VHH binders against Profilin-1 (pfn-1). Designs and how they scored, part 51

Target 1, 132 residues: Profilin-1 (pfn-1), of Caenorhabditis elegans (q9xw16)
Amino acid sequence: MSGWNAYIDTMTAAAPSIKRCAIVGAADGSVWARTEADNVFKASEEELKTFVALFNDVTQVPAKGADIEGVHYVVPRTEESLIFGKKENTGFFAVKTKSAVLIAVYEGPNEVAAQVRKAVESMQTYLNNAGY

## First folded at step 14 (VHH)

Design ve5 (from vc58 with F101H)
Fold by OpenDDE, look of step 14:
Formats: structure tokens, sequence, C-alpha cells
Structure ve5 (fold): chain B 132 residues (1-132), chain A 123 residues (1-123)
């Protein structure tokens, strides 16, 4: 859906540390929109299906981590609708809306994490209010 | 008072092994993910390994298959077994703690740091 690409652009523009983004269906991991070209989001549908299922029980995620784009991330903590991971100088934030999961992969030190979270949570709030 | 105290560093020849320890006190250790980071002279501090409070772990590519991170919640310790050491592993190694139950924390930085232990690998 072309309309979802605008939300991808908004998230990627929120911080220079955000490199790749995706909006996927919360039920099945289907891709609604993703960054393309030089910053293509490369997660497969099978991987995304597994990833979105993590939100069914976030308390178990820190024990097994999360895989995105073939990369394993350690998940130090989860919240009700938030999963984030760390790997070297990279990480991700994923938030769940009523019907979608928003994923942002970032590159940078821990100090950039707050801005990345703010970006995805802002979009989360917007989409939730819009009924998505 | 919160404390992280590293130990086990020293001088070793290339190809040798060291085991670093970090002893934690003053907080609920089992609620924290633990990490090792290192800083070489003139370089930025870099991530080495991380183990979640629930036991999942990962390594920097430069140390993968050579280093092993582990934790002992009964002793409030995290360790780093370093094998096949190289001169480029020379650095100050730091232990850091990440609160796994700090909901609402927007910084996502490590909460506590040790003072570091020197590791020197000679060629």
Amino acid sequence: as target 1 above (132 residues)
Amino acid sequence: EVQLVESGGGLVQAGGSLRLFCAASGFTFSDYSMAWLRQAPGKRREWVALISYAGDYDYADSVKDRFTISRDNAKNTVSLQMNSLKPEDTAIYFCAAFDSHDEGDSTYEYDYWGQGTQVTVSS
C-alpha cells in the first residue's frame, strides 16, 4: 500500500541513526511497507512471521532474542508493546499497534536509542489513533 | 552502594587465554543484563559481548568463537573467557549492567559501569 510508504519515510527521517524500517501485519508478518533501495529492509516473510509472534508473549523474548534480517539481537528488556534488541553498534525497536508492527533498525551508540524509540512510538500513537 | 569490580586482566602472549570476572553488588543482579566492552588506546569503546538476564547472548564478530560470556546469578558474577588472544585484543575491558525491568527509561544506556581491567596481549 503506497500510503504506508509515507509512514516509512516519516520514521526514517526522524533520526539519522535509523537506517531501515518496516511496517508489517501484526497477525502474519506480511509486509505493508519497507525501506527500499540502498537501505532495503531485507527480512523475509517467514522471519517476520516469527518475529511478530514474539509479541504473543514478550516475557519470553529475552531468553531467546530476536532475529531480523538474518541477524540475531539480544533483547535485554521488553515492554507490553515494545521489543528492542542490541548488537554491537546496532539495534532495533519494534512496537505493536492494533494491527501492525513497526520496526526500526538503527546504527549508533546507546545514546541514539532514545530518539529511535521516540520515533517509532510516535508513529505507534498516530496509527493507533487512526484505528490501525 | 552499587559496585561492579572487574578482575582477571593482565599480560599474556598471543594465543594465550585469560578469564575476566565482574563481581556485582548493591543491586538485584538477576534483573540485569550484563555486557563486556573494551577500549583500546586511541580507539572508541566497543561492544564485546552481552548476556541478557534470561541467558541469551551474543558477541562482536571480532571475538566470536574465541570469547565466551557467562553469568552466575548465585555469585552475582559475569565472566568472559578469552581464548586465542591476539595483540588487537589489547584494551581496557569494562563490565556494564543494563536494567531489564526499568520500564520508561528512554535512554537505554547501561546503568552501571566497572572501572575496567587492563588486558595486554604481546606478539
Scores: ipSAE 0.808, ipTM 0.900, lowest interface PAE 0.5, mean pLDDT 94

Design ve6 (from vc58 with F98Y)
Fold by OpenDDE, look of step 14:
Structure ve6 (fold): chain B 132 residues (1-132), chain A 123 residues (1-123)
Amino acid sequence: as target 1 above (132 residues)
Amino acid sequence: EVQLVESGGGLVQAGGSLRLFCAASGFTFSDYSMAWLRQAPGKRREWVALISYAGDYDYADSVKDRFTISRDNAKNTVSLQMNSLKPEDTAIYFCAAYDSFDEGDSTYEYDYWGQGTQVTVSS
């Protein structure tokens, strides 16, 4: 499972606005890897269980938002395997692979969102091709 | 033609109230999430409030419990009720819109902006 940490490092390094990342099981929200130390990803397992369940019906998420690390995010947009949240000068992108959910929390103006999305979707594509 | 037109700004004493309105036209309002932002003199533009197209909402910590965002899809308007105003709330207030359904939009930035309305709170 230590190999998953390399993917965390890759996502975190993809854009300076990306501050915290996590890779969790799509079925149960179990943590496979996460940023640690000064940028520790702090979401609880219970919270992540609830979060990954949002992908069961993404069309309903904008009505209720999403909670990550005890913070509530308004979700202006969802796609088939993507949830985008926003709060002040922060936000998150979450994408679903075959077996995992990738989460990237970022800080910065709206202009940075494109880079964050690209980072998580690139990893999504890679993991999907690898069978995960 | 797409338009966002803010109104309701003005001069008010500290502790007073204002209600801002943003009237939208030229696009399907119900498909957009709406935000209020503000820019004070010499400061960066900052996020104030956001309401999704589905009605979920949140606020900046500096305005929480004082401001209320709401939308009326029948009238194509979003409003910001501002209570207990402070001098530090002085700024130009802007209305902005996220397209929540255009999959061709890869930036996830605001698609449309208003010209802004001045809010001045005197001490």
Scores: ipSAE 0.840, ipTM 0.914, lowest interface PAE 0.5, mean pLDDT 94

Design ve7 (from vc58 with F98W)
Fold by OpenDDE, look of step 14:
Structure ve7 (fold): chain B 132 residues (1-132), chain A 123 residues (1-123)
Amino acid sequence: as target 1 above (132 residues)
Amino acid sequence: EVQLVESGGGLVQAGGSLRLFCAASGFTFSDYSMAWLRQAPGKRREWVALISYAGDYDYADSVKDRFTISRDNAKNTVSLQMNSLKPEDTAIYFCAAWDSFDEGDSTYEYDYWGQGTQVTVSS
């Protein structure tokens, strides 16, 4: 297990609603780590390349939405380093670090979203401080 | 004062159509994403449709290809065209608003809700 897998485990364990996670390169969407086994993160490399590019101009994302694992999400709001989407009782949070994008896909009502955001932003802060 | 007021609900036969409206006031409508949710008797409130402030939209699988969400920023309204209605669509339908520019919001619940409008689909 790579060092990045430990960070995946940390995010996944942060809340029961978090089902799948990935850490990918911010420049090209290359997968550094992802959830495996029963909760495999299934986004393709091409899709991830497109996804990470959304951070180049987050203000345009609410008009386009975002696709993760072949699923289209409406993006109601963005921040400079944050993109999140909603679809029925599911959603995702994605945050950008210096060199990576962290993605967490969750299931549950809107009430759990704050917990998911906290988990990925906590990891974001940690990785940024570590130089990543 | 912030208000969301739904209209257009009523009784309709299966296979029929209704168009719901939600009129918003008291806030900058164009800065908000808008959603329709519904709650049937004895069931949890469920997501029906969402349209971002920028116009992207999506639907619950149960209503896809039957319902259409749209918004008119000039009139501060969001609409839900419901076609091919089924008895299982019977519910109170709620309009909700989500501030798309509130970075300080620690919760991800909708900011504003309407009072709801009853939709009843008979067999």
Scores: ipSAE 0.724, ipTM 0.865, lowest interface PAE 0.6, mean pLDDT 93

Design ve9 (from vc58 with E103T S106A)
Fold by OpenDDE, look of step 14:
Structure ve9 (fold): chain B 132 residues (1-132), chain A 123 residues (1-123)
Amino acid sequence: as target 1 above (132 residues)
Amino acid sequence: EVQLVESGGGLVQAGGSLRLFCAASGFTFSDYSMAWLRQAPGKRREWVALISYAGDYDYADSVKDRFTISRDNAKNTVSLQMNSLKPEDTAIYFCAAFDSFDTGDATYEYDYWGQGTQVTVSS
């Protein structure tokens, strides 16, 4: 158990709709921590490497979408350090810190998205302040 | 005034085709991702297709390879070509718009809805 697992637990506990989470290196997509067991985050390292590279130019992401765990998400919204994806009754928020990308995959109606964003952004702020 | 108006629905036999249209007005269409959703009687409204403001798209598994979503920003329209229709596709189909540039207090919900168009597929 790495120290990063605590942050995974914090994010997953922040909203019931959050099902899977990962903290990965912003530079290479290396997995620092992820949800395990029944809610294992299944994205491969190769996929994550591609995913984190999306943050190099978020303005291009809505044109091509994003793939996580072998699932394609349409990305209707991005910000400088945020990518938001939608797929049926699921979606994801990914936020970038100084050195990491936080990914939260959620299930539920559109109304839950705001809470999921808040959860990942809260962690983003915390990690940024901590130098990560 | 914002308005989304669906058209193209109707009665069709199984295996047939329909093309739905949604005409948008009253907002900057090109800044919005557009979706089709459907609701059958007694069932929850379900996601059918989404096309981002930048043109990426995806479909519900139940309609993939049968339905095609497209948009024309010059005409402020989004369309849904529905081929190989099945009785299970019977529903009211809704056009919805998602503001792709809303920040801050964004709800991440569809901002605008049409009134829907009935699609009935007979066996």
Scores: ipSAE 0.853, ipTM 0.917, lowest interface PAE 0.5, mean pLDDT 93

Design we1 (from wc3 with G108D)
Fold by OpenDDE, second read of step 14:
Structure we1 (fold): chain B 132 residues (1-132), chain A 123 residues (1-123)
Amino acid sequence: as target 1 above (132 residues)
Amino acid sequence: QVQLQESGGGLVQPGGSLRLSCAASGFTFSTYDMYWVRQAPEKGLEWVSTISYSGSNTYYKDSVKGRFTVSRDNAKNTLYLQMNSLKPEDAAQYYCAKWYDILTGSFDEFDYRGQGTQVTVSS
């Protein structure tokens, strides 16, 4: 397993309500690591390329929403390096590091979402400090 | 107010078993992922296990995989940790929490843990 796979495992362990997650290049959406097997992160390269580009101007995202894995999410919140999407009892948090975008798709109530955010942001901070 | 109360700790011989419980109140237990953490003497807090709000997903520290089993009863607002094949290195104060940063080994200011339950493993 690559080092990036370990970070996937860490995030899923930190927030077990994460169903699927991926670490992708911030510049081009290339997949560095993702959940696999029964929880395959299914976003295509083209979709990820489009998705990571959302961080170029997050202010536009709430009005349009965001697509991940062929699913359209409303986007209740964006920050400079964060996109929060929601759909029924599912959602995602995407955070941008210096060189990567972390995407975590979760299922559960809002309380779980808060925990997922903490886990993803923790990883964001960790990777940023590590220079990634 | 949020309350977590751990129990079930004790003294066991190596290879023994314990079942820890965590009674939760003051929040909607069934809507939170839950965590077990532990602190051995003169060591920092370390992550042990997490379980999703529904119980469908469980994760473990590598050193406890195959020996520990986390579960929950949302109807009883109780978190469990079945510990089998206990080793001396498992000796610690065990805490349940509604969140734990497994990267930094820290709690959020709004996170809660109980007073813990002591697990001692000695021949």
Scores: ipSAE 0.848, ipTM 0.920, lowest interface PAE 0.6, mean pLDDT 95

Design we10 (from wc3 with S106H)
Fold by OpenDDE, look of step 14:
Structure we10 (fold): chain B 132 residues (1-132), chain A 123 residues (1-123)
Amino acid sequence: as target 1 above (132 residues)
Amino acid sequence: QVQLQESGGGLVQPGGSLRLSCAASGFTFSTYDMYWVRQAPEKGLEWVSTISYSGSNTYYKDSVKGRFTVSRDNAKNTLYLQMNSLKPEDAAQYYCAKWYDILTGHFGEFDYRGQGTQVTVSS
């Protein structure tokens, strides 16, 4: 479990406008690692279970949006392994790996979102190559 | 056109200090997270520090924590790196970057970094 914390630290260092992030099991939404302390990722187990299930049919997500940490986000579009949402000056990127879902909640201008996406997708690629 | 220009490097003795600056232009500096990276002789590029667009969050390579401080002045479009208690292993060409993938060690499709400034630490 501590090993996964290193990936959290890496993502936050790569994209410092990430406010909170988590690595969860793709199958059940179980938390493998998350930001802590002042930036604790607050999504509940039930919420995460529902969230990861969105990847079963991403085509339906834009119509209904997505909820993370009790916050509802508009989802402009989705890709097979990518869900991203927006709410005012905040948003999230969620990517699915072979066995995990990486979720990063960020705050800032649109330019920051691009950097957050790159960081999360880079981690996605890394973990996929590692078999996760 | 994106322009990044590092300065402030030089020769110092172990335990000395330097303050690096990075002048940015050609993009909305205040809306981008910024990075410091370095390349030591005969070594690859390595991440040193990151600062959020607003300056509210900062992150550091473990080996420089407590010694280096990243900051920025968005009104001046300038990124800073205060380096204290410098060690020989800190000697490198230091670059500021608009983006750096700390997982792969790459700057992305476009190399958004400056020409760099040389830091030498020697007795």
Scores: ipSAE 0.876, ipTM 0.928, lowest interface PAE 0.5, mean pLDDT 94

Design we11 (from wc3 with S106D)
Fold by OpenDDE, second read of step 14:
Structure we11 (fold): chain B 132 residues (1-132), chain A 123 residues (1-123)
Amino acid sequence: as target 1 above (132 residues)
Amino acid sequence: QVQLQESGGGLVQPGGSLRLSCAASGFTFSTYDMYWVRQAPEKGLEWVSTISYSGSNTYYKDSVKGRFTVSRDNAKNTLYLQMNSLKPEDAAQYYCAKWYDILTGDFGEFDYRGQGTQVTVSS
């Protein structure tokens, strides 16, 4: 768990417009690490279980949207291992690794969204290469 | 076109201070998170600090925490790095950038940085 916290810190440092983020198990949505304190990632276990299951068929997600932390996001884009949600000036990127789902909730204009995406995708690649 | 111009570097003694500036143009500065990176001789690029587009969030390399302060003036399209208590190991060419992959050391498609400004720390 402590080791995974380092990856949270890395992502937030890489994309400072990230407000909250978490690393969860791809299989069951269990929380491995998350932002805490004033920026606590608030998604429940039940919600995360449902969320990670979206990756079983991402093609259906744009039609339904996605919920994180009790907030409903429209989903303008999905890829095999990526879900992009948006709501006003906020959004999230969720990317799937071999064993985890990285979720980053951000606030800001579209430009910072692009930066956030690159940060989480970079972490995705890193973790995949590491076998996670 | 995107332009970044660093300034403020120089020669200082250990324990000294410098304030770096980065003048940005050619893009909407206020909508981007910004980065400071540095490269010492015979070393690779390393991340120093990031600041959110609004300036509300700042992050630092561990070795510079408590000594360096990143800030920005979006009205002036300028990024700053206040460096206090400088150490010899801080000597490097300092660059500002629109993005830096702190995991891979790459700039990617946001590969915009200036010519840099040289910081030398020597007694």
Scores: ipSAE 0.738, ipTM 0.877, lowest interface PAE 0.7, mean pLDDT 94

Design we12 (from wc3 with S106E)
Fold by OpenDDE, look of step 14:
Structure we12 (fold): chain B 132 residues (1-132), chain A 123 residues (1-123)
Amino acid sequence: as target 1 above (132 residues)
Amino acid sequence: QVQLQESGGGLVQPGGSLRLSCAASGFTFSTYDMYWVRQAPEKGLEWVSTISYSGSNTYYKDSVKGRFTVSRDNAKNTLYLQMNSLKPEDAAQYYCAKWYDILTGEFGEFDYRGQGTQVTVSS
């Protein structure tokens, strides 16, 4: 298990309503780590490349939404380093660090989303402080 | 007002078992992921286990895997922790929490945990 896999495990343990998640390179969307087995993160390389590029101009994302794992999500709003989307009782949080993008796809009520966001943002802060 | 009340702690011998309960009120229990944390004497708080709002996903600290089982009854607003094969190092005050940041070791802006229940393991 790579060092990045440990961060995947940490995020999923921190927010167990995360169904799938990944850590990818902010520059090119290359997968550094992801959930596996029954919860395999299925986004393609091309999709991830497109996704991470959204952070180049987050202001345009709400107008067009975002696609992850072939699923289209409505993006209510964005922040400089945060993109989040919703679809029915599912959603995602994506945060950008210095060198990575963390993506967490979750399922559950709105209250769960808040917990998922906290977990992902906590990891964002940790990795930024670590230089990543 | 959010209230959490832990119970079920006690004194057991190594290898013994306990079942902790956490009664929740003041919030929609069934829509929140829940956490067990513990604090041993003169040690910091540490994460023990997490369970998703529906109970479908569970996670454990490595040192308790295979011995502890977290579960919940949303109809009763109750969180459980079955602890088997208890070891001396499991002795601690156990808390249930509405939120716990396992990365920072913090409960967030508000400390949503109960008063705790004491678990003692002694031969």
Scores: ipSAE 0.877, ipTM 0.929, lowest interface PAE 0.5, mean pLDDT 94

Design we13 (from wc3 with S106Y)
Fold by OpenDDE, look of step 14:
Structure we13 (fold): chain B 132 residues (1-132), chain A 123 residues (1-123)
Amino acid sequence: as target 1 above (132 residues)
Amino acid sequence: QVQLQESGGGLVQPGGSLRLSCAASGFTFSTYDMYWVRQAPEKGLEWVSTISYSGSNTYYKDSVKGRFTVSRDNAKNTLYLQMNSLKPEDAAQYYCAKWYDILTGYFGEFDYRGQGTQVTVSS
């Protein structure tokens, strides 16, 4: 298990309603780690490349939404280093660190979403402090 | 007002078993992931287990895997922790929590937790 895999495990343990999760390079969308087996994160390289590029101008993302794993999500709003989307009882949180983008896809009610956000943002803070 | 009340702790011998309960009120229990954490004497809080809002996913601290089982009854607003094959190092005050940052070693964050229930393991 790579060091990055440990961070995947940490986020999923912190927010068990996360269904799939990935850590990718902010520059090119390359996959550093992801959930596997029954919960394999399935986004393609091309899709991830497009996704991470959204952080270059987050202000435009709510107008067009975001695609992850072939699923289109409505993006209600964005922050400088945060993109989140919703689709029915599912959604995602994506946060940008100095060098990475953390993506967590979850399923559940709005209350669960809040916990997922906390988990992802905690990891964001940790990685930023670590220089990543 | 959010309330969490743990129970079921006690004194057991090594290898013994306990079943902890956590009664929740003041919020929609069935929509929240729930956590067990513990604090041993002279140590900080440590994460023990997590269960998703529906109970479909469970996670455990490595040292308790295979021995502890987390479960919940959303109809009763109750969280459980079955602890088998207890070891002296499991002795601690056990808390249920509405949210716990498992990166607490670095950040240490809660939303809500109960008063806890004491687990003592001694021969």
Scores: ipSAE 0.090, ipTM 0.535, lowest interface PAE 2.6, mean pLDDT 89

Design we14 (from wc3 with K98R)
Fold by OpenDDE, second read of step 14:
Structure we14 (fold): chain B 132 residues (1-132), chain A 123 residues (1-123)
Amino acid sequence: as target 1 above (132 residues)
Amino acid sequence: QVQLQESGGGLVQPGGSLRLSCAASGFTFSTYDMYWVRQAPEKGLEWVSTISYSGSNTYYKDSVKGRFTVSRDNAKNTLYLQMNSLKPEDAAQYYCARWYDILTGSFGEFDYRGQGTQVTVSS
């Protein structure tokens, strides 16, 4: 768990507009690591279980949206291993690795979203290459 | 076109201070997270610091925490790096960037950085 915290720190450092983020198990939504203290990632276990299941069929997600931390986001874009949610000046990127889902909630203009995506996808690639 | 121009580097003794500046143009500076990276001789690029678009969040490489302070003036389209208590190992070419992949040590597909400013630390 402590090792996964380092990846949380890396993502937040890579994209400082990330407000909260988490690494959870792709199979069950179990929390492996998350931002804490003043920026606690607040999604419940039940919510995360539902969320990670979205990756079973991402094609349906844009029509329904996605909920994280009790907040409903519209989903303008999905890919096989990516869900992009947006709400006003906030949004999230969720990417799936071999065994995990990385979730980054960000706040800021659209330009920072691109940077957040890059950071999360970079971590995705890193973890995939590492076998996770 | 995106342009970044670093300045403020120089030669200082160990324990000295420098303040780097990065002048940005060609894009809406205030809407981007910004990065400081550096490259020492015969070493690869390494991340130094990042700051959010609004300046509300800052992050630092462990080795520079407590010594370096990143800030920005969005009204002036300028990024800053205050470097205190400089050490010989801080000597490097310092770059301002609009993106840097801290995992891969690269600028990725978007190589938006300046020419850099040289920081030398020597007694």
Scores: ipSAE 0.825, ipTM 0.915, lowest interface PAE 0.6, mean pLDDT 94

Design we15 (from wc3 with T104S)
Fold by OpenDDE, second read of step 14:
Structure we15 (fold): chain B 132 residues (1-132), chain A 123 residues (1-123)
Amino acid sequence: as target 1 above (132 residues)
Amino acid sequence: QVQLQESGGGLVQPGGSLRLSCAASGFTFSTYDMYWVRQAPEKGLEWVSTISYSGSNTYYKDSVKGRFTVSRDNAKNTLYLQMNSLKPEDAAQYYCAKWYDILSGSFGEFDYRGQGTQVTVSS
């Protein structure tokens, strides 16, 4: 699990506008790593279980939105392994790997969002190649 | 068009200091996270530091923590890197980048970077 914390640090360094992020199990939403301290990722186990299940059928998510950390986001975009949520000047990117879901909550303008996406997708690719 | 121009490099002795600048144009600088990267001779491109668009968050490569400080002036579209206590292993061509994939490392995945500024550390 300590190794997963390093990936959290890497993502936050890659996209410093990430406020909170987590790596969770794709199957059950169990938390493998998350930002802590002042930037603790606060999603509950039940919420994460529900959230990761969204990837079973992403086509329905835009109509319903998605909840992270008790906050409801509109979902302007989904892909097979990606969910993009937005709320005012905040948003999140969630990407699915072979065994995990990476969730990054960010704050900033749209340009920052693009950088956050690149960071999480880069991590996605890395983890996939590593077999995770 | 996006332009990044680094400056401030030079020759310093070990323990010396330099302050790098990066002048940005051709895009809304204040809305982008920015990066410093470097490439030493016969080595791959490596990440050095990142600063959020607002400057509120900064991150550093472990080897430069406590010695380097990244900052920015969004009003001047300028990125800075204060380098103190320089070491020979810090010698490299330093680049500012609009985005850099720190996971790719030596693969050099970035959107834009400047021509760089040379930092040499030698007695």
Scores: ipSAE 0.512, ipTM 0.791, lowest interface PAE 1.1, mean pLDDT 92

Design we16 (from we3 with G108D E109S)
Fold by OpenDDE, second read of step 14:
Structure we16 (fold): chain B 132 residues (1-132), chain A 123 residues (1-123)
Amino acid sequence: as target 1 above (132 residues)
Amino acid sequence: QVQLQESGGGLVQPGGSLRLSCAASGFTFSTYDMYWVRQAPEKGLEWVSTISYTGSNTYYKDSVKGRFTVSRDNAKNTLYLQMNSLKPEDAAQYYCAKWYDILTGSFDSFDYRGQGTQVTVSS
């Protein structure tokens, strides 16, 4: 768990517009690491279990949206291993690795969203190459 | 076109201070997170600090925490780095950058950065 916290710190440092983020198990949504203290990632285990299951068929997600931390997001874009949610000046990027789902909730304009995506996708690539 | 121009570098003694500036143009500065990076001789680029587009969130390399302060003035399209208690190991060419890839080895992949400003620390 402590090792995974380092990856949380890496992503937040790379994209400071990230407000909260988490690394969870792709199979069951179990939390491996998350932002804490003033920026606690607040998604419940039940919610995360449901969320990670969205990656089983991302094609259906845009029509339904996605919920994180009790907030409903529209989903303008999905890819095989990516879900992008948006709500006003907030949004999230969720990317799937071999064994994990990285979730970053951000606040800001579309310009910062691009950097948030880059940060989580870079981490995705790193973890995939590391076998995670 | 995107332009970044660093300034404020110079020669200081250990324990001295410098304030770097970065003038930005060619993009909506106030909507981008910004970064400071540096490159010492015969070393790769390394991340120093980041600041959110509003300035509300700041992050620092561990070795500069408590000594460096990043800030920005969005009205002036300017990024700042206050460097206090400078050490010889802080000597480097300092760059401001708009985007970078954090996991391509040594933070050496940036979308845009300036020509840099030289910081030398010597007694």
Scores: ipSAE 0.274, ipTM 0.683, lowest interface PAE 1.9, mean pLDDT 90

Design we17 (from we4 with T28S E109D)
Fold by OpenDDE, look of step 14:
Structure we17 (fold): chain B 132 residues (1-132), chain A 123 residues (1-123)
Amino acid sequence: as target 1 above (132 residues)
Amino acid sequence: QVQLQESGGGLVQPGGSLRLSCAASGFSFSTYDMYWVRQAPEKGLEWVSTISYAGSNTYYKDSVKGRFTVSRDNAKNTLYLQMNSLKPEDAAQYYCAKWYDILTGSFGDFDYRGQGTQVTVSS
C-alpha cells in the first residue's frame, strides 16, 4: 500500500469533490490504497470482493444496483470497464484497469460528476499504460 | 458561451503577495470544481490548486502549500488565489479552468480557460 497512496492523493487533488476513494485488486477486492482519516473509505473486504465481481458481467448491474460502504446505489450506466452509481446528491465511479478497480465516491451536482469521471478515467488510462 | 477572465497579476518582489481573481460567466459556476494552473517561461503547464464546487475542499501543489490559498465566491461567480511569500519560481502566467488533468498536464477536452494573468517575481 505504499506507492499506491500517491495515486489516491492524485485523484482527490484532480477532483476535489471526491469524498472517498480506493484502489483495490480486480481479482479479489483487496485494498491497495484508500483515503484515510476524516475521509476514510469504509468498504469491507467482503463488500469489495462482491463489488469487483460486478465487472464480470456489467450488463446485469443496472438491474441490481451496487453497494459501497453499506450504501446502496442505483446504477444508471455501465460500460465494459466502468460502473456509475447514484444516490441523491452522491454517486460513485468505478473503473477497472488491467489489475485494479478504482472507486471514487463523490458528492455534488451532476456537473461535478463529469469532472470526477474525468479524473478517474485519467487514472485508469495512466495505470493501464503502466501495466496495472 | 463559457468565459473565464483572470486578473490581479503583476510585478512583486520576493516575499511579496498577490491576489488573483477569475471572473466566470456563461456556465453554472457554483456547480463546478475549479482549477488554477500556471505556465512559466519555457516550461509546461503545471497544476497549482483545485477547489471543490462548494469550496469545502482545497488541494495544492506541494511547492505552494502554506503560501497559496484558493477560495471562491459562488454568488459573484469568482475564483480567487491568494499568493503570499512569493518566490521567483512562482513567476508564470496563471490560468483558471473548469478542468485540468493533473496526470497528463493538459486541459484535455475541457479546455476552458482564460487568457491568463502574468505574475512576475523579481527584486
Scores: ipSAE 0.872, ipTM 0.925, lowest interface PAE 0.5, mean pLDDT 95

